VH-VL binders against Beta-L-arabinobiosidase (hypBA2). Designs and how they scored, part 31

Target 1, 158 residues: Beta-L-arabinobiosidase (hypBA2), of Bifidobacterium longum subsp. longum (e8mgh9r892to1049)
Amino acid sequence: TNVDSASKSTTNVAKDADVTGTTYAEKDTNYPAKNAVDGKTVMESFWGTKGSENKTDTLNIKFKDGKQKIDDIRLYFYQSSSSQTISGYAEPANYKLEYQKDDGTWAPIADQVRTPNYAGANYNRIQFTPVETTTIRVTFTPQAGMAVGVKEIEAYNT
Key: E = the ipSAE of ESMFold2; O = the ipSAE of OpenDDE; V2 = 0.75 times the mean of E and O plus 0.25 times the DockQ between their complexes.

## First folded at step 20 (VH-VL; framework fv_namilumab)

Design d15 (from d12 with light chain Y91D; at its last look DockQ between E and O 0.61; V2 from the best seeds 0.00; counts 0 for: pae E 2.3 > 2)
Fold by ESMFold2, look of step 20:
Structure d15 (fold): chain C 158 residues (1-158), chain A 121 residues (1-121), chain B 107 residues (1-107)
Amino acid sequence: as target 1 above (158 residues)
Amino acid sequence: QVQLVQSGAEVKKPGASVKVSCKAFGYTFTDYYLHWVRQAPGQGLEWVGWINPNRGDTIYAQKFQGRVTMTRDTSISTAYMELSRLRSDDTAVYYCARDRSGWEPYYFDYWGQGTMVTVSS
Amino acid sequence: DIQMTQSPSSVSASVGDRVTIACRASQSISDYLNWYQQRPGKAPQLLIYYASRLQSGVPSRFSGSGSGTDFTLTINSLQPEDFATYYCQQDYDYPWTFGGGTKLEIK
């Protein structure tokens, strides 16, 4: 076969994870944090930060099945356009990835290779030296005057 | 060899504007965030902001919001910082600096030589 | 903004000495601390990132330690080229902020 089936067959351990967010939009039932892990990348199924007064906003993602080994995170951002008509959204200026250690403290995910290397509209792939963790945390810095919409976060052991 | 080369020293009066340039050599200009950091004479370092040279979006420190503008020209691999409504406490060496990783705008591995901006009546 | 307090402001030392420089953050910044060296008349240069990781080309006599609020830069056998000013910088939350500097002088 001409297909790299190993990458495609890996289980997304973030699907249906226990998720919390830090923004005003967390209280708006149209764009709740759970939309970032529902396994869908459709236009209106995203966690949104519109109306947030925070300088940055954070998603905390606790894996459903407990401790997992991961080395690959995929992030999908919503971007407003003529066909994606919920206004005021763009990919973030940057995002920060962390994992929770066994003692409950947080550490940066080291040795990241990002594709693309700065946050891109829709699909972003982040590969890194494997970590074992129950929980990841992503912190978003929005572009000036914009909100951040997260369509999906996926995590894999590839 | 990575190098950032800045424009020459400037002397300005209070209320004027200054525009400092930073030309990049030896790497792909659009692959790395670029920052501006200043240092008043005999003082420490103060971060001004960053620009994504590919997309052009910027983040500024709050104290500079409304009077700093960062831009770039990708055809000549050059970034610019313009500071308006200058006052005497803007007297400093202004550095451009490159993000080490190219994917997080946090810590800087290559710095320009600095541009002295003097604001005096 | 996160305030970074650096001590001492200056240190006199001899070639071969061991020197430590302290940096304290006004809140926890995890491991998001960097160290820079600035020689007289030169731009700063990165020494250490993520509290303890050496930048490429930095001699192993430099080391960083700490997490949370309290951090240390250690130079374990001073060389003539190490006499400079040293700055810590947090990158936990923007604006990025620097310590006031520590000037390391020949005794």
Scores: ipSAE 0.591, ipTM 0.824, lowest interface PAE 2.2, mean pLDDT 87
Fold by OpenDDE, look of step 21:
Structure d15 (fold): chain C 158 residues (1-158), chain A 121 residues (1-121), chain B 107 residues (1-107)
Amino acid sequence: as target 1 above (158 residues)
Amino acid sequence: QVQLVQSGAEVKKPGASVKVSCKAFGYTFTDYYLHWVRQAPGQGLEWVGWINPNRGDTIYAQKFQGRVTMTRDTSISTAYMELSRLRSDDTAVYYCARDRSGWEPYYFDYWGQGTMVTVSS
Amino acid sequence: DIQMTQSPSSVSASVGDRVTIACRASQSISDYLNWYQQRPGKAPQLLIYYASRLQSGVPSRFSGSGSGTDFTLTINSLQPEDFATYYCQQDYDYPWTFGGGTKLEIK
């Protein structure tokens, strides 16, 4: 169990990572996957799944500096809330975190502690037993009738 | 101690609806996903879907979409599963089961005693 | 959907025996595999989660192994209360799916 109190690391190793998404709908051409790792948590920069025909969508994040040790991931979800936001977005129903092992296979990031418990709008923190990997992926299950928007994914070694 | 107590057996006609309840005891109801799993007589287990008791959102197996509705009443720590347009192959024991947490790994650590739903002409 | 195939569908054994049950996924599910035991007339009970993690309170004679597509539940030194039906279940992708079950019967 990970009951570590919050400590913010200084280096986001996911920033400017090589990122790919499972969807790139024409309607969301202005919301590419790279927005999820551009270091910005602002509403104007996010990856969106609107128009996706997939039941789930995934972001693959390959760190630019090779293998990294991480134990803390931050997810910032876009949420439609006003006329100034793009409609139809909400935090996912849930999400799955995996890392790539040295042999190329995928394993779950185990022993997670998530704050908040369920996916919430904007800031989400996931703490876990440290893993060493070159690549992580996050799979999002949207709420019914809603798309998922990811403003930013950060990864730290705290 | 954690306990899930379900409503009693139901006998329904084809085309009718059934609503099964699952009351949670011994834990914070809203902190854990609640799943529904059914088992036809002499058959295996089939996942129906889950509800987030906190937010109320649901995920259903495609097989049941349009026919199943999962709800909850947080004031009484009770979840409900309603299945409409019943047919004979819906005859099964329906279980509610608590998910260990609101995130992975997902597994059912506590189960209700089951509710037998019989659909027959 | 991910298909879960258990083998054998049934097995006979004696108290004290070692029994192995296999579960295969139609595609890789990483370690997102759970094992349940169901005694006659009862609800299922969790034995193993994350492929190999023993649920609290479950006897150590139960163990799980495997990753990707092939998984195994092992019961060492069978006890009378172990004669039941066992199910594997994946939670890697929706819909979650169960194996067909393995009925462990007394020889």
Scores: ipSAE 0.636, ipTM 0.877, lowest interface PAE 1.0, mean pLDDT 93
ESMFold2 (binder alone), look of step 20: mean pLDDT 92; pTM 0.935
OpenDDE, look of step 20: ipSAE 0.614; ipTM 0.875
ESMFold2, look of step 21: ipSAE 0.570; ipTM 0.823
ESMFold2 (binder alone), look of step 21: mean pLDDT 92; pTM 0.938

Design d16 (from d12 with heavy chain S101P; at its last look DockQ between E and O 0.57; V2 from the best seeds 0.00; counts 0 for: pae E 3.4 > 2)
Fold by ESMFold2, look of step 20:
Structure d16 (fold): chain C 158 residues (1-158), chain A 121 residues (1-121), chain B 107 residues (1-107)
Amino acid sequence: as target 1 above (158 residues)
Amino acid sequence: QVQLVQSGAEVKKPGASVKVSCKAFGYTFTDYYLHWVRQAPGQGLEWVGWINPNRGDTIYAQKFQGRVTMTRDTSISTAYMELSRLRSDDTAVYYCARDRPGWEPYYFDYWGQGTMVTVSS
Amino acid sequence: DIQMTQSPSSVSASVGDRVTIACRASQSISDYLNWYQQRPGKAPQLLIYYASRLQSGVPSRFSGSGSGTDFTLTINSLQPEDFATYYCQQYYDYPWTFGGGTKLEIK
C-alpha cells in the first residue's frame, strides 16, 4: 500500500508535457515554453514573456501520458535582481488556473488553496479538489512594467 | 467582523482632484486585493481598478488610466483612490470592495458603504 | 474589454412570479460569471459565482445557469425582498465588467 501512495505523491505528470504559450512579438527565443516543464527550477531555464504586448499571457500544458487525476500544482517564478543578469522579470500580479474538460472547453480549478496567497517570488503551491484532465492552462497578469518568467510548472496527484 | 469604512461625501469643481479613503477592520489588510467600483446616480456599476495592499501594485481599467491613482498605508490598514481632472460625469458613489486572491475566483465579498463624489460648477 | 449585455433592463412582476434575467458576454468567459443583488441605497451583494453556484446564505429560489457567452439568473416564487437591481459581472479577465443591470419592480 505504501508504494502506491508514495509514487503518487512524487509523480510530476507535467514533466516534458506538450507546452504552448500565447503568441507575442517573438523577441526572445531563449526562453521557450518548454522550459516551464523540463524539470528544472534553476535560473535561466524558464519561459519568458519579455516583449509581449498582450495584457495577459498563457501557458497550455498537455500531459504526455493523457488524462491524469491531479490535485496539486507547483509554480516556480523567475525574478530579476541586481545580482542576476536577466532583467525585467517579476512574479505576476496574479495567475489563473484552468483545466480542459472532455468536450474541449475550459473550466476554472475551483476551491484552490494557495501558498502563498499572492503569487510568490519563486515557489507557489496550489492545492484543490481533484480534477481529471489531459490539459491545464495558466494565465498570468503581469505587474506593471514587468514580464513573467516561469521556471517550472509541476502537477501531482497527492 | 469584516468591515470597510469609507471617507465622507465630497463636492468638487471640474478640474479638481478627489481622494477617497477606505479603512479595513476585522481581517489582515495585506492578505486581500482591494478594488474600487463606482456607480453614477441611477446607473450601473463600473470597475475602476485594484491594488495589492501588500506589494502596492495596481491594475486600472483603461478608461481611468492616467487619471486614477490607488495607494495604501498598511500601518493604518487604509487604501486610497485619487481621481484627478474631474468632470461632471465622474459624479458617482465610489465603493471599495474586498477580493480574496488565494481562494476561489475574483468576487467582491465585502463592500464599503460608498462615498458620494459630486462634480459640479 | 469584455462587454456584458444584460436583458431586460427592467421587469415588472408580482410576488410569487418566476423571473429570468439574461446576460450575454461579447466573448467566451467560460463560467467566470457572478450575479449581484443591489437593494436601493445599499452596496451590491453576491448571489451566485462560477455562473451557477449559490453563495452561502442565498435562498434556493435563486439559481444561475449558462456558460461561455450566455447566462441566466432565475428567481422562482418572488418574495418582497427580491425587488432590487441585479447585475452580472465577468471575472474572466481584467478589466472586470458588469452588465447594465436589471431592475425588478413590483407590478
Scores: ipSAE 0.441, ipTM 0.772, lowest interface PAE 3.4, mean pLDDT 86
Fold by OpenDDE, look of step 20:
Structure d16 (fold): chain C 158 residues (1-158), chain A 121 residues (1-121), chain B 107 residues (1-107)
Amino acid sequence: as target 1 above (158 residues)
Amino acid sequence: QVQLVQSGAEVKKPGASVKVSCKAFGYTFTDYYLHWVRQAPGQGLEWVGWINPNRGDTIYAQKFQGRVTMTRDTSISTAYMELSRLRSDDTAVYYCARDRPGWEPYYFDYWGQGTMVTVSS
Amino acid sequence: DIQMTQSPSSVSASVGDRVTIACRASQSISDYLNWYQQRPGKAPQLLIYYASRLQSGVPSRFSGSGSGTDFTLTINSLQPEDFATYYCQQYYDYPWTFGGGTKLEIK
């Protein structure tokens, strides 16, 4: 288990990554996957799953500079909270983090420490034993009746 | 020491509902997800779903969607599973089981003693 | 749904034997697999998680291996208390599913 103290890295290796999502619903056109890695954590820019018929949805993030060593991921979830927000969004029930091995197969990012313990609105931090990979993916399980919105995914080597 | 204590055996008729309780001891109830798993007599294990005791959100197997309701009372560290519109093939021992505090790896490290639910006309 | 198939469904062995139980997934589940032991009249107990990690307090004679679709539970030098039913379980995708179980009986 990663017990490193909280620190902020300056280099987000996930920014401007080649990102794809599993949502193909018509409503998803306004909330493209690229919004999840555009370097913005604002509510005006997010990837959304509203209209998706999938039980779970996944973001696939291929780093632009090739293989990266990472031990810290930040997830910013969209949440409907007022008339100023798009309705129907909440943080996921849970999420799964995986990395792609050199042989192309997928493995879990193991030995995680998450803050908060369960998915929360806006800022989430995941610390783990360092992995080296060109690609990570995050799979989201929505709460019943709600869609998942991802404002930003960041990845660091702290 | 961690312990999950479930309510006693139930006998129900088809079409009725049953509500099983699971009280947690020896740990912070809201820090760990809680699952329900059932086992028909002489059969294997079947996952029913889980609840996040902190937030209260749930994930159910599609097989039980619309028929199962998982809830919790944090004030008494107790989780509940209610199954409605019972039929004979719902006859099983129902277990509650503790999982991880919201992230992988997921596994059931502590189990309740089980609650036998018999559905018969 | 992901189907988990265990083999054999039952096996007879003697104390001191080496026993191997197989679990196959209908699709790749990476290493999102656990193994449980269930003694008669008791709740299941966790043996292995993440396909190969030994749960604290579990004897070292138990081991797990495999990744993707094929997994194996091995019991070296079988002890009297090991005669029970064993289940694999995946949590790669919902619904989480168990294998059909393998009953280990005394020869």
Scores: ipSAE 0.590, ipTM 0.876, lowest interface PAE 1.1, mean pLDDT 93
ESMFold2 (binder alone), look of step 20: mean pLDDT 93; pTM 0.941

Design d17 (from d12 with light chain W96Y; at its last look DockQ between E and O 0.63; V2 from the best seeds 0.00; counts 0 for: pae E 3.8 > 2)
Fold by OpenDDE, look of step 20:
Structure d17 (fold): chain C 158 residues (1-158), chain A 121 residues (1-121), chain B 107 residues (1-107)
Amino acid sequence: as target 1 above (158 residues)
Amino acid sequence: QVQLVQSGAEVKKPGASVKVSCKAFGYTFTDYYLHWVRQAPGQGLEWVGWINPNRGDTIYAQKFQGRVTMTRDTSISTAYMELSRLRSDDTAVYYCARDRSGWEPYYFDYWGQGTMVTVSS
Amino acid sequence: DIQMTQSPSSVSASVGDRVTIACRASQSISDYLNWYQQRPGKAPQLLIYYASRLQSGVPSRFSGSGSGTDFTLTINSLQPEDFATYYCQQYYDYPYTFGGGTKLEIK
């Protein structure tokens, strides 16, 4: 397992990536997948799964500059908390991280160290043994009765 | 050493409810997902669902939705699985099992000894 | 739901033999596959996770291979304590599902 405590990298390779989501419900048109990689961690910009009938939903992130080496991912989850937030959102029950192999198949990002260990509101950090890939995929399992909102996904080589 | 100890055998009538307990030893109870798996006599294994002992959220197999309730008491490191509206095909050994990953529900590295639940008229 | 199919359902072998058990998924599950051993009257025990990673404490005579839809558990040089039922299990998607099991019996 990865026990590296390296600091945050200055280059987010996921920013402005080609991103697609599995949600196509009318209710999520105002919360497109591109919001998850626009470089903003603010509450006003997020990808949302509200209205989705899927048990799980996925974001596919293809890096703009081709194959990247990464060992650190940051996830920022939206959470409903006041009258100024959109209701019905919470951090996922859990999430799965995968990378695309050269043959196009998918493999898990193994040997992860997550902080916090369970999905938390807003900031999550995932450190792992470095992988080289053009594309990563994150699959979210929502809590019962709640939707998942992703403010930002960042990827680094630390 | 990690150990999961389950409650004793149960005999129930159709329509009744059963609540099985699973007490964890030898590790931080709230740091690992806990699964429930059942096995009918002479049959294979069937996943029922998992609970996050820290937050209390659950995921159930659709087959058991509306009929199963998983809970936990963190003060005594104990998880519970309650199955209601019992029928004969619920007769099985029910296992609790710890998830190894500590952050995602993946694979079950430690198992309880199992609890036999018999449903008969 | 993802269906897991094991073959054979039962196999007879002798101590010292090499045995292979197959597990097939109805769709690709990448390497999200575990293998368990269950001895009579006991709870299952984890042998292999992520298709090929050996669980700590498990003898090296056990090995797992495969990815996508086809997986194999191999036991080299069978020992008396290896006669049991073996199950594969996917954790790629909910619900998690098990194969039907393979009973390894003494010839």
Scores: ipSAE 0.533, ipTM 0.854, lowest interface PAE 1.2, mean pLDDT 93
Fold by ESMFold2, look of step 20:
Structure d17 (fold): chain C 158 residues (1-158), chain A 121 residues (1-121), chain B 107 residues (1-107)
Amino acid sequence: as target 1 above (158 residues)
Amino acid sequence: QVQLVQSGAEVKKPGASVKVSCKAFGYTFTDYYLHWVRQAPGQGLEWVGWINPNRGDTIYAQKFQGRVTMTRDTSISTAYMELSRLRSDDTAVYYCARDRSGWEPYYFDYWGQGTMVTVSS
Amino acid sequence: DIQMTQSPSSVSASVGDRVTIACRASQSISDYLNWYQQRPGKAPQLLIYYASRLQSGVPSRFSGSGSGTDFTLTINSLQPEDFATYYCQQYYDYPYTFGGGTKLEIK
């Protein structure tokens, strides 16, 4: 991962958002979707897909303060690294970013510049041509045999 | 300039395997996903899967899962697709294609010239 | 899998004509649609991405429209080099899938 550049905005409009995940896991987990927007990037506060049988899993984030103009998303992935960490997690093979249009339909976030180009083990910064929306969603394609853990999603207004 | 140069035509018997290569020129090989797409004679296009040349991880279309293996050698900027247990309906031109890695939209901006693989008795 | 249905399967037209090619997805794919041109004996070449955006170097006589399930490619004022096969492709979900193609022939 690269050292982060200074943000164009300091306001994280995704913090405490109304968030839901698509995880269909038969096993109970302590890693609910709300952990992805609680403003914490610590190891124990993440949304996890372990036990999901889905090909992909999606996190839907509805901003608490309504419609926002955003141009900068930060994604922080959890990665299992030692015997003292929760096993079976790695960054996704890829992720898809979308926003909800005014008519309720979904569109891709266009003209992205990702740092790093691939899903990095922890910090990922995605800059793009600004969009106005109330809601974003992120769809994660896992690496084979691994689950995806999201420590935090941030979205910055402009 | 960006170029993808593939290995030459192959003729194989049913039950054999084939390994097609795709050598990249004019860009940083590890920065872009590489896809494989095939086209049976007189037919349309069919996506086989992709490889991330940096990490080596892959996604395959479920139709090919268990028969296809995609690999790469970063030291020579070359990707490979191996298809095993060949049958006559695997006869096709196989293309490698570069994806704009990590960025949306996803599209195949540069293609190899294609490799004809013929599977016959 | 998301099925992509193109129509017509072939069309015969003259230089200077306007041609419209349709592509229908079996479910909503939002704007995640590309159009490719394939000349005989050549690899496909990108024309349109995000349903309506022209790739760099593509003449403005090409245009794309649609969203959701119904998409069109329009070629205005056909040129001799436009006689080829055209494919739509969705990239909304794996596996990525192509339409069956539309062959555009000289009348």
Scores: ipSAE 0.398, ipTM 0.779, lowest interface PAE 3.8, mean pLDDT 86
ESMFold2 (binder alone), look of step 20: mean pLDDT 92; pTM 0.941

## First folded at step 21 (VH-VL; framework fv_namilumab)

Design d18 (from d15 with heavy chain N54Y; at its last look DockQ between E and O 0.61; V2 from the best seeds 0.00; counts 0 for: pae E 2.3 > 2)
Fold by OpenDDE, look of step 21:
Structure d18 (fold): chain C 158 residues (1-158), chain A 121 residues (1-121), chain B 107 residues (1-107)
Amino acid sequence: as target 1 above (158 residues)
Amino acid sequence: QVQLVQSGAEVKKPGASVKVSCKAFGYTFTDYYLHWVRQAPGQGLEWVGWINPYRGDTIYAQKFQGRVTMTRDTSISTAYMELSRLRSDDTAVYYCARDRSGWEPYYFDYWGQGTMVTVSS
Amino acid sequence: DIQMTQSPSSVSASVGDRVTIACRASQSISDYLNWYQQRPGKAPQLLIYYASRLQSGVPSRFSGSGSGTDFTLTINSLQPEDFATYYCQQDYDYPWTFGGGTKLEIK
């Protein structure tokens, strides 16, 4: 089970960010990348990779207010669980977090502590040494036979 | 102290299957990815895949998909790699290696002693 | 797949020498590059991770540098136990791939 007692910070700097995804299935046009930063963690709003031909998929998140200092990211993964959910979704096998340096190149968000240890359904918290950046990206590796759905990505400076 | 202990050398015929075991000691088995890497005689290293010992999901190199199966028995902190439809070019030392953690950065901080698998007619 | 190319494939050096091994990725791998040492008949051992971070317990004479596509492992003041084969490895994208290795031999 995925149990996380971490508290939420006040200011989510990723909300309403300029977000792009590598893919979403044509049949799932109602699941665009912007759903991952719309401030909602509900099941009805998510970005999905179902139908993707890519072995991995990525969300790029450019903060609306320019360069931000962040040390805490929250990922909410969609999971198929009932007749009320879209089938074929699970938390990723793993995910990668990067930030864009001032010179435009990408670097890993280092020294992470993830809760839970592995990607879990719904709430995931990633804490790390603070970085300052205008843009982060998350790359998702799906479990075999499953797609990845992201309900929300939040970023904080705690 | 962390230690990975692998099963003994195997000699197989082409077309057969081999199952190598890797028992973990000195740490919580389910908290770390477990990788398999092989090395043909006199050659370099080749990543085969990893297993999440907690969840059981796997990622394989496409080269081995359909032919490799990674499993684990959490009750005895043991991982298994089974390779089927063996051919001569599967002859190699197979290593299990612990990942640093369940998340990035990913690197192999502890290795098994290796298991020599020889495939010959 | 991301191809990792090491150079040279072999190098001869003497104790006390400074040696540099290069590793190039076919595409940018950011800092997701690790270095391993393998002595004859032994399993590989981690030296460097995240391109430049020294693994605990590894002598400070080992260092890594680079980002993107070009990386280097440097060994300052070679010791007898350093004569081995060295591999770079990327964990940026699946499948993870290794360089072809660089065999460091005694001159």
Scores: ipSAE 0.761, ipTM 0.903, lowest interface PAE 0.8, mean pLDDT 94
Fold by ESMFold2, look of step 21:
Structure d18 (fold): chain C 158 residues (1-158), chain A 121 residues (1-121), chain B 107 residues (1-107)
Amino acid sequence: as target 1 above (158 residues)
Amino acid sequence: QVQLVQSGAEVKKPGASVKVSCKAFGYTFTDYYLHWVRQAPGQGLEWVGWINPYRGDTIYAQKFQGRVTMTRDTSISTAYMELSRLRSDDTAVYYCARDRSGWEPYYFDYWGQGTMVTVSS
Amino acid sequence: DIQMTQSPSSVSASVGDRVTIACRASQSISDYLNWYQQRPGKAPQLLIYYASRLQSGVPSRFSGSGSGTDFTLTINSLQPEDFATYYCQQDYDYPWTFGGGTKLEIK
């Protein structure tokens, strides 16, 4: 009568993904886009938008192993908090989540439940109706006067 | 029942400022972005900006940058929009509108009744 | 800024008619398109979000279609309460911009 909990998504399918960003940060070897998918959520490994002239900046995450079924994305933001952190970073004012359909077009990820509801200073969990996709993208709207740093983006099938 | 109740109509001279209030009822004020949208008489709708009522951070349309200030008082579930250096083309109904925080699309599911601001000599 | 163009600016129709109104974006906005109804002297009311999803409590005679740059709102079998001004609005990127409106008048 006991229902066993079986893990079917112990693997972060975004780890080591082919990733591109839209800002100067991708051209800066200190904070390259690959830092957002390297499996590290520590301060020194992040993708940063400092110096961007864009109104919004985007990360495209193409999964290493092709099409995956996902229902759970986790975002970790970099935050300037001390003299030992790089200045000018805060969580975004908002972020947009999309997936690529089989025909190459983009669609919003529907039925999201975000924890926390606003972009949180570090950890953010987004659960949603499962999609099958090769690629997700996240578009960040920064807070006024701030840049966005992404320590990690993870994707799971839970 | 969700409701947004705005302050009353205002008449101002060019060069003055105006501060419109929007009081929220029936929901947790700090859980939802609050937007301001205006409508000049006989014209369409124009987005002014938003505030995150939890953090207080704001994004303004570029047209209003430097003239608009959006604030809130979480203790009374009230948002404010102040527009300075008023000119005649600021004459409009100003609406506050709620969206779902952190969820896209940004659609405005509840609107205040609007506040007419008239700028004339 | 993303420009939203509505056509026609006004339309005259009778109760029971089917009406379509168009909205065009200056760039692709995917499905990030909302429709509002506004009666004179009232705030706008949400009808459609994500181009085609009906807001709770909105009658099924309203429908939305389109993606990318071209969108339509369709009202089947017009009722007396449907005579109002209709606005599209994109929520793809800020500033969130609205179409100029389409006034639906009774013949």
Scores: ipSAE 0.547, ipTM 0.813, lowest interface PAE 2.3, mean pLDDT 87
ESMFold2 (binder alone), look of step 21: mean pLDDT 92; pTM 0.934

